# VH-VL binders against q9umr5: the designs that were tried, part 204

Target 1, 268 residues: q9umr5
Amino acid sequence: SYKPVIVVHGLFDSSYSFRHLLEYINETHPGTVVTVLDLFDGRESLRPLWEQVQGFREAVVPIMAKAPQGVHLICYSQGGLVCRALLSVMDDHNVDSFISLSSPQMGQYGDTDYLKWLFPTSMRSNLYRICYSPWGQEFSICNYWHDPHHDDLYLNASSFLALINGERDHPNATVWRKNFLRVGHLVLIGGPDDGVITPWQSSFFGFYDANETVLEMEEQLVYLRDSFGLKTLLARGAIVRCPMAGISHTAWHSNRTLYETCIEPWLS
Below, E stands for the ipSAE of ESMFold2; O stands for the ipSAE of OpenDDE; V2 stands for 0.75 times the mean of E and O plus 0.25 times the DockQ between their complexes.

## First folded at step 8 (VH-VL)

Design gg66 (framework fv_mavrilimumab; at its last look DockQ between E and O 0.94; V2 from the best seeds 0.00; counts 0 for: pae E 2.2 > 2)
Fold by ESMFold2, look of step 10:
Structure gg66 (fold): chain C 268 residues (1-268), chain A 123 residues (1-123), chain B 111 residues (1-111)
Amino acid sequence: as target 1 above (268 residues)
Amino acid sequence: QVQLVQSGAEVKKPGASVKVSCKVSGYTLTELSIHWVRQAPGKGLEWMGGFDPEDGEPVYAQRFQGRVTMTEDTSTDTAYMELSSLRSEDTAVYYCATVSYDWKTGRYSFDYWGQGTMVTVSS
Amino acid sequence: QSVLTQPPSVSGAPGQRVTISCTGSSSNIGAGYDVSWYQQLPGTAPKLLIYGHSNRPSGVPDRFSGSKSGTSASLAITGLQAEDEADYYCQSYDSSLSGWVFGGGTKLTVL
């Protein structure tokens, strides 16, 4: 019948927050086994992303083993970065569809309510001083903070995003690219009214240049150099872009039209 | 500290309706998500419905859909549950309870409960 | 019949350990939804004992613990005391019913 679906949440989420998505899947694809991974919930979602990747890897192994024909990933917000790292570090993953639901895939550079809560006296122009320190890299948000005005600091200090993007040399880059390229489809979902992901085009591997002009995926060095396989995936027809306006950050997993348009077709 | 005080016991005939109130103190209704759970004599707990803690809209258990209405009056901090077309098997203690989110753990729970309201349906 | 299955009763001697099981399905516990546990003393409202399958509210003794695995959850009580004699309910959310669900309850008897 249908491949199992694994859901990876974002910051301060609960499994209950995904109840509408799970209900939609149950209605349209009855019999599908759907699991929201209940790790790193609440405050623990701020732990370093590599710690989260290790824990989520341990949780997905038995699910994938029971489904040799493959699984699907639906990964929301910060969870989309966790999932992309999983695809790189797991040399025998069997993921067919990786559905990235409004995730900051090229990083984050925005003053949001989440940032005000965590760093109340800072603004985005100065957060690089905190995030690009060893102390700052102990927080998940700083693991994907991407200040376009301090790219040299980003490239040297990022313990997570610069590595999984292949922007910084490391001994596993070739293996990680090979592993990532085994995914069947990469489904990118996001939109201009998200209100949290900044720029919202980060959900589609777009990002700011030094003048805060958004360069699209195909204009990014990581695409042009094919550093982790984006150009190869696009050439295979494996990248699906599904933008939708009018959806706020917390509503992506509770909008039926979005589900039917962008998610449902990929849950084979 | 949150306190939930419910209206007194009621005796109803089959076919009638009942409206149970739940007065909140310590917090306002706009800060809380009130749900209703009933318990027939000698039986277990049964969730009836409530106001969704994330979007604030009422949601009802499928078996009560069409018979139950849950409302809130924020000016008096009072929640209401009305059950219509009563039958003898609706005899139960009706509890109001809060469903609360703990941001530290990312979890929901039914953390504060009213004292219960006995509703007896007999001819 | 309850969506979440609990044994109807369990017993133990003072000082012993008892475990109460809660068995669900792929649409509730197996989907990753939280499990909470409630203690109900005779004639009183339920009291939250465990939430998020293993978290203990302030004021609940540490001899109460919870766990979750697969489609099932478990409440463990160590150092059993006479005042622990009560009914115990597990609770989760179910995506096929679009609602919160409780187990049928377990009567704990302290011998």
Scores: ipSAE 0.621, ipTM 0.850, lowest interface PAE 2.2, mean pLDDT 91
Fold by ESMFold2-Fast, scan of step 8:
Structure gg66 (fold): chain C 268 residues (1-268), chain A 123 residues (1-123), chain B 111 residues (1-111)
Amino acid sequence: as target 1 above (268 residues)
Amino acid sequence: QVQLVQSGAEVKKPGASVKVSCKVSGYTLTELSIHWVRQAPGKGLEWMGGFDPEDGEPVYAQRFQGRVTMTEDTSTDTAYMELSSLRSEDTAVYYCATVSYDWKTGRYSFDYWGQGTMVTVSS
Amino acid sequence: QSVLTQPPSVSGAPGQRVTISCTGSSSNIGAGYDVSWYQQLPGTAPKLLIYGHSNRPSGVPDRFSGSKSGTSASLAITGLQAEDEADYYCQSYDSSLSGWVFGGGTKLTVL
């Protein structure tokens, strides 16, 4: 029988937003138990990511315990960062496929409607003044704000992303790396027409240098130092990259061709 | 505030079609997702379909697929539900309702309802 | 039968507490979809009573509360009043049917 699938949503999402994804799974893998975690919905998605990680951890424990053969995670947008942290902090997870749907794995540096709604007078060039304050770090979107022109501030002030990426030291880094490496497959999905995740290559662990030139995963210090296991996973053949053009940010969970190409092969 | 006013009662013969209207006031139709729910006499509520609040396209319940068509006239702020090939078991009160997203909670609900339209199918 | 199961009737005396259950499955409530509750007085349209399993719209008194656990949801009514006599319906989304679903309804009688 098929392994259960756990879905972790993104910023301002609802369970209803994943209805097409669940329908595709039911068509190709009938009998699969799929659970969309309905925690931190709506404006609660703005809560600090470490708070969200704790809540989602409590929710996934009984699901994982019930499935000794393993589970799959499908994590959308901001939810992909929650899942990154879950895989690191859980010393007993049994995740086979971790499928990351257009998640800003190296951070976000772009003007979006979400930022303008939350900070109406901000632009990407000046948001570092808010996000890298203690007050700003109480908002999830600031936990993965990564200004390439103020990398020193990002490294010192980021309470979440710099730590889970191993860009700043943490006492638990060794155990987090060990835990993350237990994942069977890391499936990375994203594309140039997303329109929200900036740079879109952040979904594949690429990111801007100080001149806003994108450097891919293999050129990142995080990869070269193998800080949390990317180099080890790639050498093991456990990283899958599935870029697709023509898909906007809100359509990753509702595009049949994307599902068949990038998601379906990794559900067992 | 949103008000939904439906067309009057209809009596139809088996095999005919019925088209029920739902006039929106206090808001523009283009900013709302209208869904249709019916209730046979003495029975429970049954969802028929509506305009998906995220996709913006009509979606129909499987048992009505091929018999129901839901449309909108934005110039008159009126939504329509047309049910064809009527059978006696289609006798019911037909309701329109708005489906709204509450950004605070991240939840959808059927928050405003029309008064209902009685459709009787008899020989 | 409906895919969400409710008891056909429930009764209580004024001032008492009653609870109405809504039992679903892994394709609806168990999949993480929201649960809403509607009150229908005789001869009237349904009225939204609870949404997102536990939230009250403006104007709904604290006597009405909702909860969700696993594949099921419950509506609790405390301080039961005569005007609470009505039919109550739960609702969720079902991924196997690709649509919204309602429970069969529960008739509440105030004795």
Scores: ipSAE 0.786, ipTM 0.894, lowest interface PAE 1.2, mean pLDDT 92
Fold by OpenDDE, look of step 10:
Structure gg66 (fold): chain C 268 residues (1-268), chain A 123 residues (1-123), chain B 111 residues (1-111)
Amino acid sequence: as target 1 above (268 residues)
Amino acid sequence: QVQLVQSGAEVKKPGASVKVSCKVSGYTLTELSIHWVRQAPGKGLEWMGGFDPEDGEPVYAQRFQGRVTMTEDTSTDTAYMELSSLRSEDTAVYYCATVSYDWKTGRYSFDYWGQGTMVTVSS
Amino acid sequence: QSVLTQPPSVSGAPGQRVTISCTGSSSNIGAGYDVSWYQQLPGTAPKLLIYGHSNRPSGVPDRFSGSKSGTSASLAITGLQAEDEADYYCQSYDSSLSGWVFGGGTKLTVL
């Protein structure tokens, strides 16, 4: 039998958004129990990510308990950050494959439709004034806003990304790293034609330096310091990078070729 | 509010085709996702297909694939459902309905319905 | 034969509480898809009653409530009134069928 699959959505998604993914899984891996966690849907996905992490934790615990052989996580967009945090805070998770589906794992710094909708009068260059304020951090998007030009503000004000990355010292950093390292495989999926994740390399833990030059995962301080276990996972051969071009952000979960190439192999 | 007004009752012979219309008002057709649901006399509701509310593509229930065609005329804000190779078991009231997404809750639903079109198939 | 299973009929006296169950499977309700409920008065088109498991559209009295657990959903009607006599249908999406699915319907009789 196949291990259960748990799906965590992104911003403003519905379980319906993952209909094709579930259909693909049902077709290729019949009998697989797939659950799309319908928590924090719609505008509720704007709630603080730590709140979401707690909610999702409550939902996944019973699923994991019923699956002693392990489970797979498919986490889309913002959901990928939720899942990473989830795995960091859970000392007893049994996740085999953590599939990060076009997630801003290293943060977001770009003008997207979501930002324009939420902050119509703000550009990315000025969003730090909002996102790194106490009230700004009450919004999920700001929880992973990563302004390369205001690193000091990011490190000090980011209540989520900076912490799960171990970029800001905190008493749980060592434990979170240990917990996260329990994952069997980290599957990173993304691509240059995403149009939302900015830079798109963020899905692979790449990100801007102070000159907005994109550096790869291996050049990031979080990797070099192994602050949350990326270097260790890579050394284990536990990190899978699956880039794909020609896929827009809203299509990652609904593309058959992408599924077969980047997702299906890790649902064993 | 959205209003859906359907065409009148139809009587068809087996093997014939029927095309039911659904005129939209309140919103434009381009802003809505129209689906079709039928109900045989004294029976339950059966989803036939519709336009996917996320990607706008037509999707048909497997049972009706190859026999049903759903189209839209945006110039008249009218949706159409054509069912071919009619059988006696196709006798039913056919409803058009909107499938909408509530951004507050993140939920989809069939929130508005037409008045229904009775289609009778008899020799 | 419906993908979602409902009791064919339920009854209650005015003022009472009645519950209509909707039993699905791991490919629909259990997969996390939305559950909606529809009321169909005799000779009329269905009307949305509950969406997203427990949400009421505007105009729907709060005596109507929905819930979901596991692979099943439930519609509860409190303070039953004569005008509640109708057919009720649950609805969800099914990944195995790649389409929306309805329950078989429940006829509610107000005694």
Scores: ipSAE 0.835, ipTM 0.913, lowest interface PAE 0.6, mean pLDDT 95
OpenDDE, second read of step 9: ipSAE 0.789; ipTM 0.896
ESMFold2 (binder alone), look of step 10: mean pLDDT 88; pTM 0.915

Design gg67 (framework fv_mavrilimumab)
Fold by OpenDDE, second read of step 9:
Structure gg67 (fold): chain C 268 residues (1-268), chain A 123 residues (1-123), chain B 111 residues (1-111)
Amino acid sequence: as target 1 above (268 residues)
Amino acid sequence: QVQLVQSGAEVKKPGASVKVSCKVSGYTLTELSIHWVRQAPGKGLEWMGGFDPEDGEPVYAQRFQGRVTMTEDTSTDTAYMELSSLRSEDTAVYYCATVSYDWKTGRYSFDYWGQGTMVTVSS
Amino acid sequence: QSVLTQPPSVSGAPGQRVTISCTGSSSNIGAGYDVSWYQQLPGTAPKLLIYGNRNRPSGVPDRFSGSKSGTSASLAITGLQAEDEADYYCQSYDSSLSGWVFGGGTKLTVL
């Protein structure tokens, strides 16, 4: 039998959005119990990520309890951050594969239609004024806004990303790292043609420096300091990087080739 | 508000084809996703297919694949459903409906329905 | 034959509470797909009653409510009125069939 698969969605997604993914899983892994968590849908996906983490935690706990052999997580876009945080706060999770599907794991600093809709009067270069305010941090997208030109504001005001990254000291950093390291495999998926995740390398824990030069995961302080366990996971051979070109952001969960290449191998 | 007006009743012989129309008003057809649902006399609702609200591609129920064709004329804001190789079991009221996404709740629904078109298949 | 299973009929007296069940499987309701409910008065087209498991469109009274748990959903009608006599259908999406699916329908009789 196959391990249960739990799917966590991104902004404004619905369970319907993952219809093709579920179809692929059913076809290639018959009998797999797949659950798309129907929480924080629509505009509710704009709620603070910590609130979402708690909600999703309540939903996954009973699923995990019924699957002592373990479960797989497929977490799309914003959901990837939710899942990472979830695995950080849960000391008893049994996640085998954590599949991060085009997630801004190192944050977002993009001026996309996605952002313009939420902040129509704000430019990328000025969004820090909103996102790093107490009011701004009430919105999920601001919880992982990572302005490379205002690192001090990010480190001090980010109530989510900076914490789960261990970039800001907090009393739970050691425990969170320990918890996250319980994961069997971290599968990172993304690509240059995403069009939303900016930079797209964020899906692989790459990100801008102060000159907006993209640095790889191994060049990031969070890796070098192993602040939440990336270095340790890599050393274990537990990190899988699966980049793919030609896939737009809204198609990551609906591409058969992507599924077969980057997702299916980790559902066994 | 969206209104869907369907074509009139049809009587067909077995083996023939029927094409039902659904004219949209209130919104343009390009703004909507039209689906088709039929109901045999005294029976339940059966989804036949429609245009996917996310990618706009036509999707047909497996049962009707190869026998049903759904098209749209955006110039007249009219959707069409053609069913070929008609059988007596195809006798039913055929409904067009809109499938909409509510961004507030993140939910899809068949929120507006046509008045239905009775199609009778008899020898 | 229907992918979603409903009782063929339910009945209640005016003012009473009635519930209509909708039982699915792991490939539809159990997979996390939403359940919608439709009311069909005799000789009329279906009308959306509940969407997204528990949301009411404008014009639908609050005596109609929906719930979902596991692989099943339920429609509850409180303060039953004569005008509620109709057929009720649940609906969801099924990944194994790659399409929308309806329940078999439930005839509600107001006694």
Scores: ipSAE 0.763, ipTM 0.889, lowest interface PAE 0.9, mean pLDDT 95
Fold by ESMFold2-Fast, scan of step 8:
Structure gg67 (fold): chain C 268 residues (1-268), chain A 123 residues (1-123), chain B 111 residues (1-111)
Amino acid sequence: as target 1 above (268 residues)
Amino acid sequence: QVQLVQSGAEVKKPGASVKVSCKVSGYTLTELSIHWVRQAPGKGLEWMGGFDPEDGEPVYAQRFQGRVTMTEDTSTDTAYMELSSLRSEDTAVYYCATVSYDWKTGRYSFDYWGQGTMVTVSS
Amino acid sequence: QSVLTQPPSVSGAPGQRVTISCTGSSSNIGAGYDVSWYQQLPGTAPKLLIYGNRNRPSGVPDRFSGSKSGTSASLAITGLQAEDEADYYCQSYDSSLSGWVFGGGTKLTVL
C-alpha cells in the first residue's frame, strides 16, 4: 500500500490545477490517497506565510496521524516555502519525501506578472522599499522577496524566509533544524525555462550574489554553516536534484515526463 | 455579461448524428471555456465534455469518447457539440455552459448556461 | 449510479432550515476538489448557486450556504421560501474519471 500524498499549492492556485498530477499518481500508484489542501486559495494565498503555515499545520495533523507509515508532501511554487516551515515547526511530522516543485527556496528577485499584479508600478530594483516595511511583510510575496542588492535589509526585515533559512538568528533555530532533519528525502525540482522563479536556481538553494551572479547551494552560508540541515541531508544522501528544461512555471504539475522522471520514484 | 443562445430542437433517427450550436455574446469565445452537459427527461445532469480552461484542448467524458466532437468557430463566437451514432437513450436536453476561473477565490465554476436544446431520437 | 450521492428528496416548511448532502469519495471531494451547487427550477436551465465549496455568486441570498468536510459536502438553506422549491445538484471533479461529475439531484419540496 502506498503512503498518502499531501499537495500544497502556490500563489493563486486551484485544486483543479493539480488534476493531471493526481491522474499520474493514480495511474502509477493506484490506491494512493492524495489530498490537495484547499486552504489559502486565490487571493488568500497573499496572506502572511506564517499565517498560512499555521492553517496548513492544522490540516496536515489528522492526515499524518492516520498514516503511521509516513506521508509524502508535494509542494508547488510558494507552497514549497510553506512546507519548509511545516517541517521545521512540527516536532511530530512523519514526512518521508518532501517534493519541492519549482519553489523559491532562497527567495525571489524578478519582475514577473504575479508580482506586477500586486505592485504594478514597482520595478524589482525598488520593491525592497515596500517589501521590507511592516506593511509589506503582511503579504506572502514579500515574505520571500530577496533583493541581492539590499541583503542587509532582507536579513533584518524578512519575517519568514531569513528565519526559516537560518540566515538570521532565532530562539527556535535548534528545534527547527532537528525537526527538519527528520525528513526522509528532499526532492528539488526546477528548471531554466520556468519564467517566474528568478533566479530559477533558487529552487535548488542557489541564489544571486550582489553582482547577480548565481552561487549554487554548496557556496551559500546557509549550507556551509548547516543552519537548518542542508549539509547534513546532502551528506546522508537525502537530497535529490532533478532539473528539467522546457517546462514553464504553470506546467510543473501537468507534465508527464517530469512526473515520471522526478516525482514518481519518490512516492513509495 | 455573458449570454449563451443555443440552436433549436432536433428530431433524429437512430444512427444519425446531431450538431448543436451555442452562440456566445457579451464576451469573445476565445476568453471562455465552453462545456456540454445533458439531461434526459426526468433525470439528472451528465457532463459530456468541453474545452479545458487551462490546457485549451477538448476533453470528453469516457462514456462519449469516439461519439462526440466539440469544436469552436471563433470568427462567429459559436461553439458546437456533435454527437454521432444516436440511440434512443440519447434523447435529452443538451446544455452549453461557460467554465470560468475566479482569481479571487482560486475556483472554477459553470457560471453561465444556455437555455438548452431538446434532441429527440425517434425509434 | 451517480458518483456523488444526494438524497432524492428533502422537504421543509417556510422559515425552516433544510440541508442537502453530497457524498463523494477519495477520488473527488476527498482529493480536495471543490464542490459547486446548482439550482434548477422546473423547465429552466441550471443556475449556479454556490461555487468553491462556500462562495456565492452575485445575486444569491446569504440564506444559501455551502460547506465541505472529508469526502462530503452540504448545502444549507435557512429561512426556507416557496420559491426555493426546485432540484439541487452538487458537482465536483473526479481524478479517476478525469472529468466533472454531478450528484443525482435532490428535489426540495416546500410544504
Scores: ipSAE 0.787, ipTM 0.896, lowest interface PAE 1.3, mean pLDDT 92

Design gg68 (framework fv_mavrilimumab)
Fold by OpenDDE, second read of step 9:
Structure gg68 (fold): chain C 268 residues (1-268), chain A 123 residues (1-123), chain B 111 residues (1-111)
Amino acid sequence: as target 1 above (268 residues)
Amino acid sequence: QVQLVQSGAEVKKPGASVKVSCKVSGYTLTELSIHWVRQAPGKGLEWMGGFDPEDGEPVYAQRFQGRVTMTEDTSTDTAYMELSSLRSEDTAVYYCATVSYDWKTGRYSFDYWGQGTMVTVSS
Amino acid sequence: QSVLTQPPSVSGAPGQRVTISCTGSSSNIGAGYDVSWYQQLPGTAPKLLIYGNYNRPSGVPDRFSGSKSGTSASLAITGLQAEDEADYYCQSYDSSLSGWVFGGGTKLTVL
């Protein structure tokens, strides 16, 4: 029997968006119970990420309880951050594979069509004025906006990413790290042709420095300090990096080759 | 508001083909995703296929694959459904419908329907 | 034969509350796909009644409500009126069939 699969969506997604993924799973792993969590859909996906984390927590707890052998998480785009936070706050989760599917794990700093729609009058270079305000932090996108030119504002104003990364001290950092480390495998998926996640290396915990040079995961302070357990996971052989070119952001969950190469191996 | 007007009733012999049209107004066909649903007399609704609202590709129900072809003429804002190798069991009212996505709620729905086209298959 | 199972018929007197069930499986409702409901008056095309499990399009009275739990969904009609006599269909998406699916339909009779 295959472990249940829980799917967490990204911004403005519907369960229909994951139809191909579910088809792939059904075909290759028949009998798998797959649940696309129908929470915070549409514009509700713009709600603060902590609120989403709590909502999703309530939804996954019963599923986990019914699956004592463990579950797999497939978390797409913004959902990847939600899932990481979820695993950080849950001291009793039983997640075997955490599959981060093209998620801005180290944040977002790009003015894509996605961003322009939400902030049509804002440029990437000026979005910090909005996102690092109390008002801005009421929007999910701002919760993981990571302006490399305003690190002080990020560290002080980010109410989500900076906290789950352990970049800002907080009383739960140690516990969150412990909880996150309960994961069996962290599968990181992304690619250079994504077009939305900026930089695309964010999906692999890479990110810009102050000169907008992309640094790898191992060069990040969160890794070096093992602030939330990346270094420990890597040492355990628990981190899988699966980059793939030629895939746009909206196609990560609908590409058969990607599924077979990067997702399927971790659903057993 | 979207309006869908379908072609008139058809009477066909077994083995023949039928092509039903669905003219769109209110919006352009390029802005809509058209699907087809049929209903045999006294029976329920059956989805036949349609254009995927996300990628715009035609998708057919497995039951009708190889026998059904769905096309669109954007110049006339008309969608077509052609069913070949007709059988008596294909006797039904055929509906075209729009499948729309509401970004506010993140939901899909068959929100507008044509008036239906009766297709009778008899020897 | 229908992927989604509905009772063939339900009945109620004017003013009463009736419910129509729609039972799916792990590949459709249970997978998290939305349930929509359609009303079909005699001799007419179906009309969207509920979408996204519980949302009402404009013009649909609040007497109609939808719910979803597990692998099942339900349509509730309160304050039943004579005009509510119709066939009702639930709809969802099925990943195993790679397509949209309807229930078998329920004939609602107002006594």
Scores: ipSAE 0.409, ipTM 0.794, lowest interface PAE 1.9, mean pLDDT 94
Fold by ESMFold2-Fast, scan of step 8:
Structure gg68 (fold): chain C 268 residues (1-268), chain A 123 residues (1-123), chain B 111 residues (1-111)
Amino acid sequence: as target 1 above (268 residues)
Amino acid sequence: QVQLVQSGAEVKKPGASVKVSCKVSGYTLTELSIHWVRQAPGKGLEWMGGFDPEDGEPVYAQRFQGRVTMTEDTSTDTAYMELSSLRSEDTAVYYCATVSYDWKTGRYSFDYWGQGTMVTVSS
Amino acid sequence: QSVLTQPPSVSGAPGQRVTISCTGSSSNIGAGYDVSWYQQLPGTAPKLLIYGNYNRPSGVPDRFSGSKSGTSASLAITGLQAEDEADYYCQSYDSSLSGWVFGGGTKLTVL
């Protein structure tokens, strides 16, 4: 029998958006119980990420409790950051595969239609003024805004991403690392044609330096310090990297080839 | 406000085809996805298919695949549903409905419905 | 056979409360797909009553409410009025069928 799959959506998504993914899973792994968490949909996806983590935590607990052999997480876009925090704050999670589907794991530094809607006159170069304020941190998008030209402000003001990445100290960091390391597999998916996640290598824990040159995961301080366990997971053989070209941001959950190549092998 | 106006009642013989139209007013068809739902006399609602609001391609219920064709003419804001190889069991009221995304709630719904078109199939 | 199961009928007196159930499975409501409810008065087209489990469109009075738990959903109608006499249908999406599905319908009789 297959382990249950829990799907965590992204910004402005709905359960309906994952219908193709659920169809693929049903075709290849019939009988799999798949649950798309129907929380923080639409405008509510803009709520602070720590608030979303609490709500999703309450929803996943009974699912995990009914599956002593483990569960799989598929976490799309912003949802991948929610899942990062879930795996850290839950002392008793039993997640086997954590499949991160084009999520900005090191943050976002790019102009998007969502940001233009919220802040019509801002450019990515100026958004740090809004996002790194107390008011800005009330919006999920700002919780993972990572301006490489204002790294000091990011480190001091980020109430979410800098903390879960271990880039700023937190009293719970040791426990969060221990909890995260219980994951069986960390499957990272993303690609150059995404068009939203900037830089796209953020989905693989790469990110811009101060000159906007992308440094890959192994060159990041969070990896080198093993702040939340990436270096340990990689040494254990638990990190899977699955980049794919030709896929736009809204198509990661609806591309059959992507599913067969990057997702299907990890749904035991 | 969106309004859907359907073509008039049809009487067909078994084996014939019927093409029902649904004219959209108060909004543009480009921003909407039209789906078709039928209801046999005294029976419940049955989804037949429609244009997927995310993919923009027609999707048909399995039992109608091969017999139904749904098309849209954006220049006249009119959607069409053609059902072929008609049987007496196809006697029903056929409705068109809009499927819309509410960004505030993150939800899809069949929010506006046409008045219905009675199609009678008899020998 | 209906994919979503509703009782064929419910009844109540004016001013009372009735609840209409909608039972699905792991491929639809249980998979996280939301539930919509439609009211169909005799001789008319269905009208959207509730969408996204519990949201009311403009013009729908607050005596109509929806809820969802596990593989099931419910429509509650309080303060019953004679004009509520109608057929009520639940609806969701089903991944195994790759399509939208309706319940079999519930006839509400106001005594």
Scores: ipSAE 0.789, ipTM 0.896, lowest interface PAE 1.2, mean pLDDT 92

